# Designs tried in a protein design chat: VH-VL binders against q9vne2r244to415. Part 12

Target 1, 172 residues: q9vne2r244to415
Amino acid sequence: KLHKAQASQEAKRELQQALIDDINDEKPYNEITSDIKDFSQRTNIPDHEIIVIIWSTIMSLGEWNKKEELVTDQAVRHLKNYCPLLQAFASTDRSELALILKVQEFCYENMNFMKAFQKIILLFYKTEVLSEEIILRWYKEGHSNKGKMHFLEQMRKFVEWLQSAEEESESE
Short names: E, the ipSAE of ESMFold2; O, the ipSAE of OpenDDE; V2, 0.75 times the mean of E and O plus 0.25 times the DockQ between their complexes.

## First folded at step 4 (VH-VL)

Design t64 (framework fv_socazolimab)
Fold by ESMFold2-Fast, scan of step 4:
Structure t64 (fold): chain C 172 residues (1-172), chain A 120 residues (1-120), chain B 109 residues (1-109)
Amino acid sequence: as target 1 above (172 residues)
Amino acid sequence: EVQLVESGAEVKKPGSSVKVSCKASGGTFSDYAISWVRQAPGQGLEWMGGIIPIWGTANYAQKFQGRVTITADESTSTAYMELSSLRSEDTAVYYCARGDYFGSDYMDVWGQGTTVTVSS
Amino acid sequence: QSALTQPASVSGSLGQSVTISCTGSSSDVGSYNLVSWYQQHPGKAPNLMIYDVSKRSGVSNRFSGSKSGNTASLTISGLQAEDEADYYCSSYTSSSTWVFGGGTKLTVL
């Protein structure tokens, strides 16, 4: 089991390094997406693990301001550039849920990001990285205890709006 | 049924500042973004900036950065736009508009507009 | 000029359809489903017609919005005399700002 876990960690490290190399080489996002899909096919790593590695890699490239008011806008600006890449691996409910849970964990573990959660999730909703369905599912099922009360309160009004908007936005 | 009521018309000299107010009647600012948009005579709409009270942040169009300040007082449901170092080309109708922040900051309720004339 | 490109004018006959385009870039229209359309009659404040690309703000079903790549479109079917107005598109940008198109004067013949 130890040997298998070690091999899995090595594969994830390889993917992270390949992604860093592609970004440093200034490859177009469609080519980066293709490289990652090729890696996924060779290693059988599923999308819900890949999207977490992409998120972690992207966030590792930022040099984050310690001031809460500056870091939120810095993070949103940084992430906007990678939304097409994230969307390419947000193909299942499981992948979307894995992403929202990893964002929650990151914001919880990095105190200057504590108030950034809602704005990051709103960005992902607006760029079609996260669906209304999975945001509502996360809110109702409370899939993580890391800062649960804090993040649910941050999202309360946004969730209420999502539920109201569904009633107003009808096909005609 | 909310209404946005803007302050009255103003005539200013070049180099002065103007502060326009926008008061919500029948509603609050708490769940909304408040934008300021101007329109020079015979010209198109130009977004100057907005404030999102729920985020506690104001964002400004690059053209107005350093000259415009947008604030909001939630206790009085009043937003303000102050434009400094006025030039004749700042002559315009200035609109405040309220948007549903969670609905993407679109501007669904507009004030009647405040005419600001800059002349010597 | 404005960041978003619209035709200066379009015209259509009563009962026909007209489409107004709004072209931006990958840093605004192409990246976000945050496009709004506003109608302005002379001497009046703008009125929201469409938001989030295709959602109607309580206006007639004759008004519809769409987007393909970097171009958003407003289509008005069954043209009526009262549709004669200026139409503006607006989009969210990667700088967390909003920009307007230059506006399109619609003439109903």
Scores: ipSAE 0.007, ipTM 0.493, lowest interface PAE 9.8, mean pLDDT 84

Design t7 (framework fv_socazolimab)
Fold by ESMFold2-Fast, scan of step 4:
Structure t7 (fold): chain C 172 residues (1-172), chain A 120 residues (1-120), chain B 109 residues (1-109)
Amino acid sequence: as target 1 above (172 residues)
Amino acid sequence: EVQLVESGAEVKKPGSSVKVSCKASGGTFSSYAISWVRQAPGQGLEWMGGIIPIFGTANYAQKFQGRVTITADESTSTAYMELSSLRSEDTAVYYCARDYEYWFGEMDVWGQGTTVTVSS
Amino acid sequence: QSALTQPASVSGSLGQSVTISCTGSSSDVGGYNYVSWYQQHPGKAPNLMIYDVSKRSGVSNRFSGSKSGNTASLTISGLQAEDEADYYCSSYAGSNTYVFGGGTKLTVL
């Protein structure tokens, strides 16, 4: 099982490098998406792992400001450019949940991003990377204990707003 | 510290349009929403509409639908409110305000106000 | 006129308390917990005092907010001369829109 685990980790590293190369070569997103799908089919890496690799790769390309008040805006501007790519691999509930959990983990482990979580999730909601259903599911259940109270507090108003919009649309 | 600085006073003729600007200082413009609120002489506050940069959408009060357009230019950290088909009753002070936490009614930073006078 | 109903004026004595009401409907004040209160001195822009019904925006703890049904209230305790101002309530009204009350002029006797 060690060799299989090693091969899987090596394949993920190769995917990350290929993605970096494609971005540096300024390939259009439809070609990048095609390259990743071809790689996924050959290596049998599922979408919920692909989307996490895409997230990690995109974040590795940023030179992040150390000031909490500046890094949030920087992150949103940077991530906007890659939302079509993330969306292509956010086709399942599992992929969306994997992404939101990895964003939570990243923000917790990088303290200057502690207040960026809500705005990143809002960006992904706006660009249809994350669905209302999965954001609500994360909020009520299925989230990490790391920074739990902090991130739930950040998301409380956004979640109430989502539920408010749902109530209005239900009456039609 | 965020500040909002509005453009100067305008005098306009009925039937024309006016475009008021609101420049945010501090370079955090895309991180919050901007609302536009007006106040006619001796009258109360009236919400006209706002824009949420993260959602990329503008919303307008029913009264101003079809006459008001709110836009934002992130590259210059500037929001705009354009009001067309001006009438004498549009004479007012026009404020821009930062709506903290993405449109939950927490307008914590206000511009100084722009006086728009519609006459002859 | 105004979507939310406030008394045109209220008065209170120095050091006492005063309460300003803001009455709407189930589609605004009664339906949401997003009520804000603004203070406006003559010739100045409004200043946020209270948001989310009861949260203070860096202002004195003499200011407090509450809500019951379709009516929100701003209470100012220990009245001081500088509290003389116009006070406006605002509420979320659904569909990403907001409404203001007509305003209340506070006089400190």
Scores: ipSAE 0.014, ipTM 0.550, lowest interface PAE 6.6, mean pLDDT 85

Design t8 (framework fv_socazolimab)
Fold by ESMFold2-Fast, scan of step 4:
Structure t8 (fold): chain C 172 residues (1-172), chain A 120 residues (1-120), chain B 109 residues (1-109)
Amino acid sequence: as target 1 above (172 residues)
Amino acid sequence: EVQLVESGAEVKKPGSSVKVSCKASGGTFSSYAISWVRQAPGQGLEWMGGIIPIFGTANYAQKFQGRVTITADESTSTAYMELSSLRSEDTAVYYCARDYEPWFGEMDVWGQGTTVTVSS
Amino acid sequence: QSALTQPASVSGSLGQSVTISCTGSSSDVGGYNYVSWYQQHPGKAPNLMIYDVSKRSGVSNRFSGSKSGNTASLTISGLQAEDEADYYCSSYAGSNTYVFGGGTKLTVL
């Protein structure tokens, strides 16, 4: 139903505003996580949609530099502060894939972020927001059509690095 | 534009430790890796290890595992390399270098080098 | 001993070409496309010349890189006096580690 779809969209906007309010109130991450989980339970919004709302909200809080060379570093530093929140809702393969696809789409739609995708994904890998398994699945099968060739090429070295770092020796 | 400035020369006793600093200026410190590479007199380059400052993650060459510690302080844009249990064979010039994209080993900006002499 | 094998020295005449090889194994050069080349003049820090096997780091188009199997190569065409230096290859070696070659002294005759 259209009415249910509208109510769901209103609930998502309510969640975004509640998250902004919690951040402005300087609540600790465990309280913000509890507030979001309470909201999720009440509205039946699944984790793979929650994590996208958290991402979009965090990115909306940044005043982004227009220079490509500066915005990547700015974005990584900004996002580092919110990795515990993203991690709390990244526990399923579906949530992790939803996040990486949304990051891809954001970087594609904001041209000054053209080179930021790889470093954002590296940050999420290091903070355990994204697993090696899901990054490799994205690379092989699950990527968005938006900027497909560009982001696959950008991630080539990172994917090879991931595979190399985790490979086991047969002689071990 | 980006420069790496290393701390001054050190003279150390065998069995002691040395801590070399590498301060980044210009550009942005947090989003690239810093590698440490040494060169003994008349010898080649030897990779010791590196760190991605924004993550605090350090990795070390097998030869130096257990003797080297690499750290970073984002607030001062400074990376550090501490080498313990010094031997005369550790006499070398120690370089820090920026790994242009973490973590691919593309060292495009180098410090001037810090001479460490280990003598009795 | 260095993990990557380079000739100790190579020489060439002004205006000619020279190639420096860098041979490893499937655990470094052969297994990955992360080969870099560095130029070092006496008393100076190294300078990145080539990365990603073949990409030039703002240097002259006289410098080119390639890789075949376990061997990477640096080729310098149109040799000039200022090319006289030590050249080092470097490769990813797995487990977030890197190795250097032993270095090659280039003499320009």
Scores: ipSAE 0.009, ipTM 0.544, lowest interface PAE 8.4, mean pLDDT 85

Design t9 (framework fv_socazolimab)
Fold by ESMFold2-Fast, scan of step 4:
Structure t9 (fold): chain C 172 residues (1-172), chain A 120 residues (1-120), chain B 109 residues (1-109)
Amino acid sequence: as target 1 above (172 residues)
Amino acid sequence: EVQLVESGAEVKKPGSSVKVSCKASGGTFSSYAISWVRQAPGQGLEWMGGIIPIFGTANYAQKFQGRVTITADESTSTAYMELSSLRSEDTAVYYCARDWEGWFGEMDVWGQGTTVTVSS
Amino acid sequence: QSALTQPASVSGSLGQSVTISCTGSSSDVGGYNYVSWYQQHPGKAPNLMIYDVSKRSGVSNRFSGSKSGNTASLTISGLQAEDEADYYCSSYAGSNTYVFGGGTKLTVL
């Protein structure tokens, strides 16, 4: 069991390094996706763990501004380049929820990102990384306790809009 | 293909107000930012303000703060710009424009423009 | 007065290259990577030419954007008659606000 746990941790470190190398080599999105899917197949690491590793690796590559207004815009711009990669591993409800929870925790732990959460989630919604269904589930029951009051309030109007669209669709 | 259609030309007296509409067709309306940009005769472009309809809050250029109100009606996919206390220098073509992919100020789709003339 | 400074006019001959500058401050062009360029022909609405300075362009490779410090530049190579137009830069200025340059009239000789 210990050997299995050690192998899993080593595999995750291997994925992080391989992803950094692929990005530094400026490999096309499709090639990076293929490399990660091959890795997933041989290591049996599920998409909900892979997407978190991809998120953490992408964020580790940024040189972040300390000012809230500047860092929010910088982060959205940076993440936009990697949305197709994230989407490739947002294949299950669990992987989408894992991503939104990790974004919430990252924004909470990095104070300059406290106001960035809403724009990042909206970017992921528009680029089909996150579905309406999972954003609503996060809001109702799946959210992290980290910064709960702040992030729920930040998302309130967006979620109200999503709920209105859902109600109209069901009514028709 | 997304298209923005603005309301027709207006002639107004000084001190009155004008409300210009901008109706979107095709694509998603609510999650895109809609900006209002004006251009006086022979002058440059001037950003007045914008709104992201799903948030319901508008942001305004300092010059227009207190005189301009930007709203959106998601049920009709229509944005509005109301400018009050009109002066002769408010004579301009008023454009609405859509930020194409995430509110970066990248205005990819523009309305045809509405001419507003302020004269006594 | 505009917040961003552009030359009032530039000119170039067919087949040549021209560069239009857009100068702001650290609170707009120098502080953010959201500079866009718009082309406007007489009587028409503006047309987005450059989505940002270098990474998201939807137009011909004859048009390119760049930025150094507080100054963004639009370069048009291989000038054609149809390039004759007014060109405007725009930048994010913080707090979900945007600002335009004064505009540059390009004359193709």
Scores: ipSAE 0.013, ipTM 0.538, lowest interface PAE 7.8, mean pLDDT 83

## First folded at step 5 (VH-VL; framework fv_socazolimab)

Design u1 (at its last look DockQ between E and O 0.05; V2 from the best seeds 0.00; counts 0 for: pae E 5.5 > 2, unsure alone 69.9 < 75, placed apart)
Fold by OpenDDE, look of step 5:
Structure u1 (fold): chain C 172 residues (1-172), chain A 120 residues (1-120), chain B 109 residues (1-109)
Amino acid sequence: as target 1 above (172 residues)
Amino acid sequence: EVQLVESGAEVKKPGSSVKVSCKASGGTFSTYAISWVRQAPGQGLEWMGGIIPIFGYANYAQKFQGRVTITADESTSTAYMELSSLRSEDTAVYYCARDYEGWFDYMDVWGQGTTVTVSS
Amino acid sequence: QSALTQPASVSGSLGQSVTISCTGSSSDVGGYNYVSWYQQHPGKAPNLMIYEVSKRPGVSNRFSGSKSGNTASLTISGLQAEDEADYYCSSYAGSNTYVFGGGTKLTVL
């Protein structure tokens, strides 16, 4: 059991390094996606774990401003470039939820990102990284306790809008 | 197809205020970034500010800070730009424009423009 | 923020290529890949021609964009009469703000 766990951890590290290398080499995202998929098949790492690794990796590559307003903008624009990559592995409800939770955790643990959460989620919604369903699920029951009051309030208007839009679409 | 329709021409006196509206149709207004851009006669384009309706927070160019107010009504899919303390130099065509992605990257849809004339 | 620098005017003959430059700083053109170009005919609203430096929103492939350092460029190949217009560059300038260039009048000879 310990050996399997160690092997898994090593595989994750390998994946992260490979991703970093690909990004630094300015490899096209479609190729990066292919590389990661191949790796996933070889190591049997599921998408919900892969997407978390991708998130952690791309965020680690950023040089973040200390000012809250500036870092929010910076984060969104930084992440925008990787949305195709994230979208490729947001293939299941579980993977999408895992991503949202990881974003929540990240924004909670990094205080200057507290206001960035809603904008990041909007970005992922618009780029089809996250579905409406999973965003709503996160809001209702799937959220972490870490900063939940803050993030739920931050997302309130967006969630209300999503809900209203869904109702309109069903009526048409 | 998304369209932006602006309110009609305005004639104002110096020192007064003007409020221009921009109504969006055919899209998800709340998740856009709506910018206001003006153009004085024979002059270039000047960005004034913008808003993402779903968040309700507007950003302004420094030049207009304190004198311009940008708001959005999601229920009517309408953005507003109010400019106070009008001067003759504020005579211009005022455009609203949309950024689909909502991050002020580019403006892909424009209103028809609203002519505001400031004269004594 | 100071406007981006464009030539006041450029001219070209039918069928030729012209290039319009847009020079900014490391806080706008040089700092981001969010340069856009707009075409404006007299009495009309601007039309988006290029976004994110080089992407075309369904416009003619005669229009192309590039960037090097703090300078973005719009190239119009196979110049046509209808291309006669004012052209404006714009860039994200940080903090959810835009900055425009001063505009370039293109005359087709």
Scores: ipSAE 0.747, ipTM 0.899, lowest interface PAE 0.7, mean pLDDT 94
Fold by ESMFold2, look of step 5:
Structure u1 (fold): chain C 172 residues (1-172), chain A 120 residues (1-120), chain B 109 residues (1-109)
Amino acid sequence: as target 1 above (172 residues)
Amino acid sequence: EVQLVESGAEVKKPGSSVKVSCKASGGTFSTYAISWVRQAPGQGLEWMGGIIPIFGYANYAQKFQGRVTITADESTSTAYMELSSLRSEDTAVYYCARDYEGWFDYMDVWGQGTTVTVSS
Amino acid sequence: QSALTQPASVSGSLGQSVTISCTGSSSDVGGYNYVSWYQQHPGKAPNLMIYEVSKRPGVSNRFSGSKSGNTASLTISGLQAEDEADYYCSSYAGSNTYVFGGGTKLTVL
């Protein structure tokens, strides 16, 4: 009962530290992914919890400016470097939604990131970390209440674009 | 702060093509839209097309469909507009412009404009 | 050309007010929600003045935007000589496309 919950938390802390160590050792992404997959199989940590730990870890490695206009660019450039790692664990609808919800919470809790949310989700869409289906689900019903009016308004035009997207050529 | 710098003026012959570049500095190039707008001498503004670089495809005004190609290179933060089968009526100033939100709803930063002259 | 209709010219005297209209040909093309206004002086790039009825930061309080039905309006009060320019409205036109109105030449008398 109690020991299972404590062991799970200890495993997650160990995973975070192992990830930090792998990044500092400059391991290639395929080795980092393999290490995390091996760890997750031994400890039964599901991908929707793994991807949140990856997010938290890579964001903890950033040196963030307090000025909102600068931090958004920093965040997108920083996260671009780790999209292959995040994508490897965006394996289910649940893991993708968990990631969006974690990003929402992070931007809400860190006021200098309040306007970065939409740009981060755009990056994740482009790099195939997040699917169109899950972004639309988050918009319609899957979001949390943390800053929802702000984040829904930020995303409104992107969502409208997703729902109206057309091919470049106009063939009939 | 974002600035847009376009390539230099060009003189072209009818039937040829022109490719204008638009290099962005500052901001996150991949996530905002770049539009191309032209203005013939004494005429109004005419939207030609635009691209959101993160998505990798462009949309065009119907008038230019088939003659214009808009591309972007995220690694150099540069957008390109190529107009083919040039005619004298294509003599104009060609602007690139940014929409930060990326949804083609307003253009808040403009390049200085590139004059393209099409003459025999 | 475009589905946004503007008068070709408008004039006003120094210190007076003028209003420039921008009417959509339909609600889907006329941009019920997303009309913006640009000022352009001769030989210069256009400058965004108003987006979605809100004044862009750094633009004089003499410029204001409004919208009613299919018509957006730009009002310039306290006319000054430097306000003499061309003014364009613009809107999202669906399918990730964008349109400008035909433009209005403002002459300050």
Scores: ipSAE 0.086, ipTM 0.618, lowest interface PAE 5.5, mean pLDDT 83
ESMFold2 (binder alone), look of step 5: mean pLDDT 85; pTM 0.900

Design u2 (at its last look DockQ between E and O 0.03; V2 from the best seeds 0.00; counts 0 for: pae E 5.3 > 2, unsure alone 69.2 < 75, placed apart)
Fold by OpenDDE, look of step 5:
Structure u2 (fold): chain C 172 residues (1-172), chain A 120 residues (1-120), chain B 109 residues (1-109)
Amino acid sequence: as target 1 above (172 residues)
Amino acid sequence: EVQLVESGAEVKKPGSSVKVSCKASGGTFSTYAISWVRQAPGQGLEWMGGIIPIFGEANYAQKFQGRVTITADESTSTAYMELSSLRSEDTAVYYCARDYEGWFDYMDVWGQGTTVTVSS
Amino acid sequence: QSALTQPASVSGSLGQSVTISCTGSSSDVGAYDYVSWYQQHPGKAPNLMIYEVSKRPGVSNRFSGSKSGNTASLTISGLQAEDEADYYCSSYAGSNTYVFGGGTKLTVL
């Protein structure tokens, strides 16, 4: 069991490095996606773990401004470029929830990103990385305790908007 | 099709304020960025500021900081731009424009423009 | 922020190609791939022609955009009479702000 766990960890590390290399080599995202899918099949790493690795990797590649206002815009624009990649592995409810939780954790652990959370979630919603359902699930019960009060309050208006939009669509 | 309809022409005296409205129809309002851009007669386009309605946060060009206020009413899908301490130099056509991406990347839909004339 | 620099005017003959330059700085055009181009006819609102340097929002393929360093370029091929207009470049300039160029008047001969 320990050997299996170690092997899994090593595989994840390998995946991260491969992703970094591909990005640095300016490999097209469709090719990167293909490479990751192949790797996933070979190593049996599920999408909900892969998407977290992708998130961590792409965020590690950013040189972040220390100013909160600037880093928010920077983060959104940085992430926008990787949305196709993230979308490819946001294939299950579990993977989507894993991503949003990872984003929450990241924003909590990096104080400058506290205000960036809602904008990142909006970005992922608009780019269909995250579904309305999972955002609402996160809001209701799926959220982490890390910065809970802050992030729930921050997302209140967005969630209300999502709920309203859904009601309108059902009435049409 | 998304349309932006702006309020009618305004004639103002120096020192007064003007508030222009921009109503969106035919699509979502809250998740887009709305920018205000003005154009003085015979001059170029000048970005004044913008807002993402769902967040309620507005950004302003430095030139207009403290003199312009941009707001949005999601219930009516309407954005507002208020410019105070009007001067003759503020005479211009004022446009609202939508950014589909919502991050001030580009403006794909424009209002018809509102002429504001400042004269004594 | 200072406006982006465009030539005041350009001209071309029918069927020919013209290029309009837009020069910014390392903090706007040079920093981001968020350059857009707008066409404006007299008395009308601007129309988006190009976004994100080179993408077309369903407009004619005669319009194309590129960027090198701090300079973006709009190329109009196969000039038509209706292309006569003012053209403005714009760029994200950081801190959730836009900056426009001074505009270029295109005359079709």
Scores: ipSAE 0.778, ipTM 0.905, lowest interface PAE 0.7, mean pLDDT 93
Fold by ESMFold2, look of step 5:
Structure u2 (fold): chain C 172 residues (1-172), chain A 120 residues (1-120), chain B 109 residues (1-109)
Amino acid sequence: as target 1 above (172 residues)
Amino acid sequence: EVQLVESGAEVKKPGSSVKVSCKASGGTFSTYAISWVRQAPGQGLEWMGGIIPIFGEANYAQKFQGRVTITADESTSTAYMELSSLRSEDTAVYYCARDYEGWFDYMDVWGQGTTVTVSS
Amino acid sequence: QSALTQPASVSGSLGQSVTISCTGSSSDVGAYDYVSWYQQHPGKAPNLMIYEVSKRPGVSNRFSGSKSGNTASLTISGLQAEDEADYYCSSYAGSNTYVFGGGTKLTVL
């Protein structure tokens, strides 16, 4: 039990450091993706845990402005560069929901990002990291209680927009 | 600080078209909603249409459907409005304005306005 | 005429209060809480004063907004000379469209 717990934590730390090293070495994203997949198979870390580690690592690489509006712009620009990497591990409903929940937690715990949540989710929708279905599921039932009212309010108009597009698709 | 800067004044003949640009500085242009609003001399504000650049699809007031084309270029943070088949009643000041949250709720930043004059 | 109806003019004395009405329909003002008010001085672009019915974007709390049914209201208390301007209401009108009122000229006496 202790042996298993220590190996799992050690494996996750090794993954994070390997990802940092690959990014600093400016490896192509297809190589980074392959390295992570090989590591994941050897250590049996599931995609919903992998994608959270990728998020945390990518955000640790940013030098964040103190001003809320400026940090939102930085975050969107920073994350846009890494969407191909995130997309490679957004392979299941569970991994997508885990990503949304981690973004929610991150914005709640980092006050200068409180207004960035909607913009990040919009980016992930446009770049196909997150599906409409999972965003709607998060809105309805999948969210956590961390800053719930603020984040649901931010997303209200986007969700209304998504639901109108879904209606048009279904009526065809 | 976000600013919207519109292209300069235009004088046009009836039947021609005009294309006005609106360049945004600062912020995340792709996730704004950009509206175009005109005001004829001595008249009120009239919403013409708008676009959310990240989605790329424009929406138009029914009055302008078929005559106006609104586009956005994310790489230059610039929105465009083109009005065709110009008439003298199209003489107006044309504003671009943004909704930071991106959903046509309000307009918190306005360009300086550009005058389009249609005369023979 | 625009879809939203405002009185053409209204006047009030220095220090008093004035209310400007904005009447729409069940498909705009009545359907959504996306009502805004703009102040426009001569030769200037409009300035946002109220959004989402009653929220202020860092402007004086002498400006307040409300809505009941299909009618929104802007109240300006403690009138000052600089309040003399044109005021426009606006509303989201569904289907990613937007409408303005015809405008109200406020004269401070």
Scores: ipSAE 0.147, ipTM 0.665, lowest interface PAE 5.3, mean pLDDT 87
ESMFold2 (binder alone), look of step 5: mean pLDDT 85; pTM 0.894
ESMFold2, look of step 7: ipSAE 0.105; ipTM 0.640
ESMFold2 (binder alone), look of step 7: mean pLDDT 85; pTM 0.890
OpenDDE, look of step 7: ipSAE 0.719; ipTM 0.886

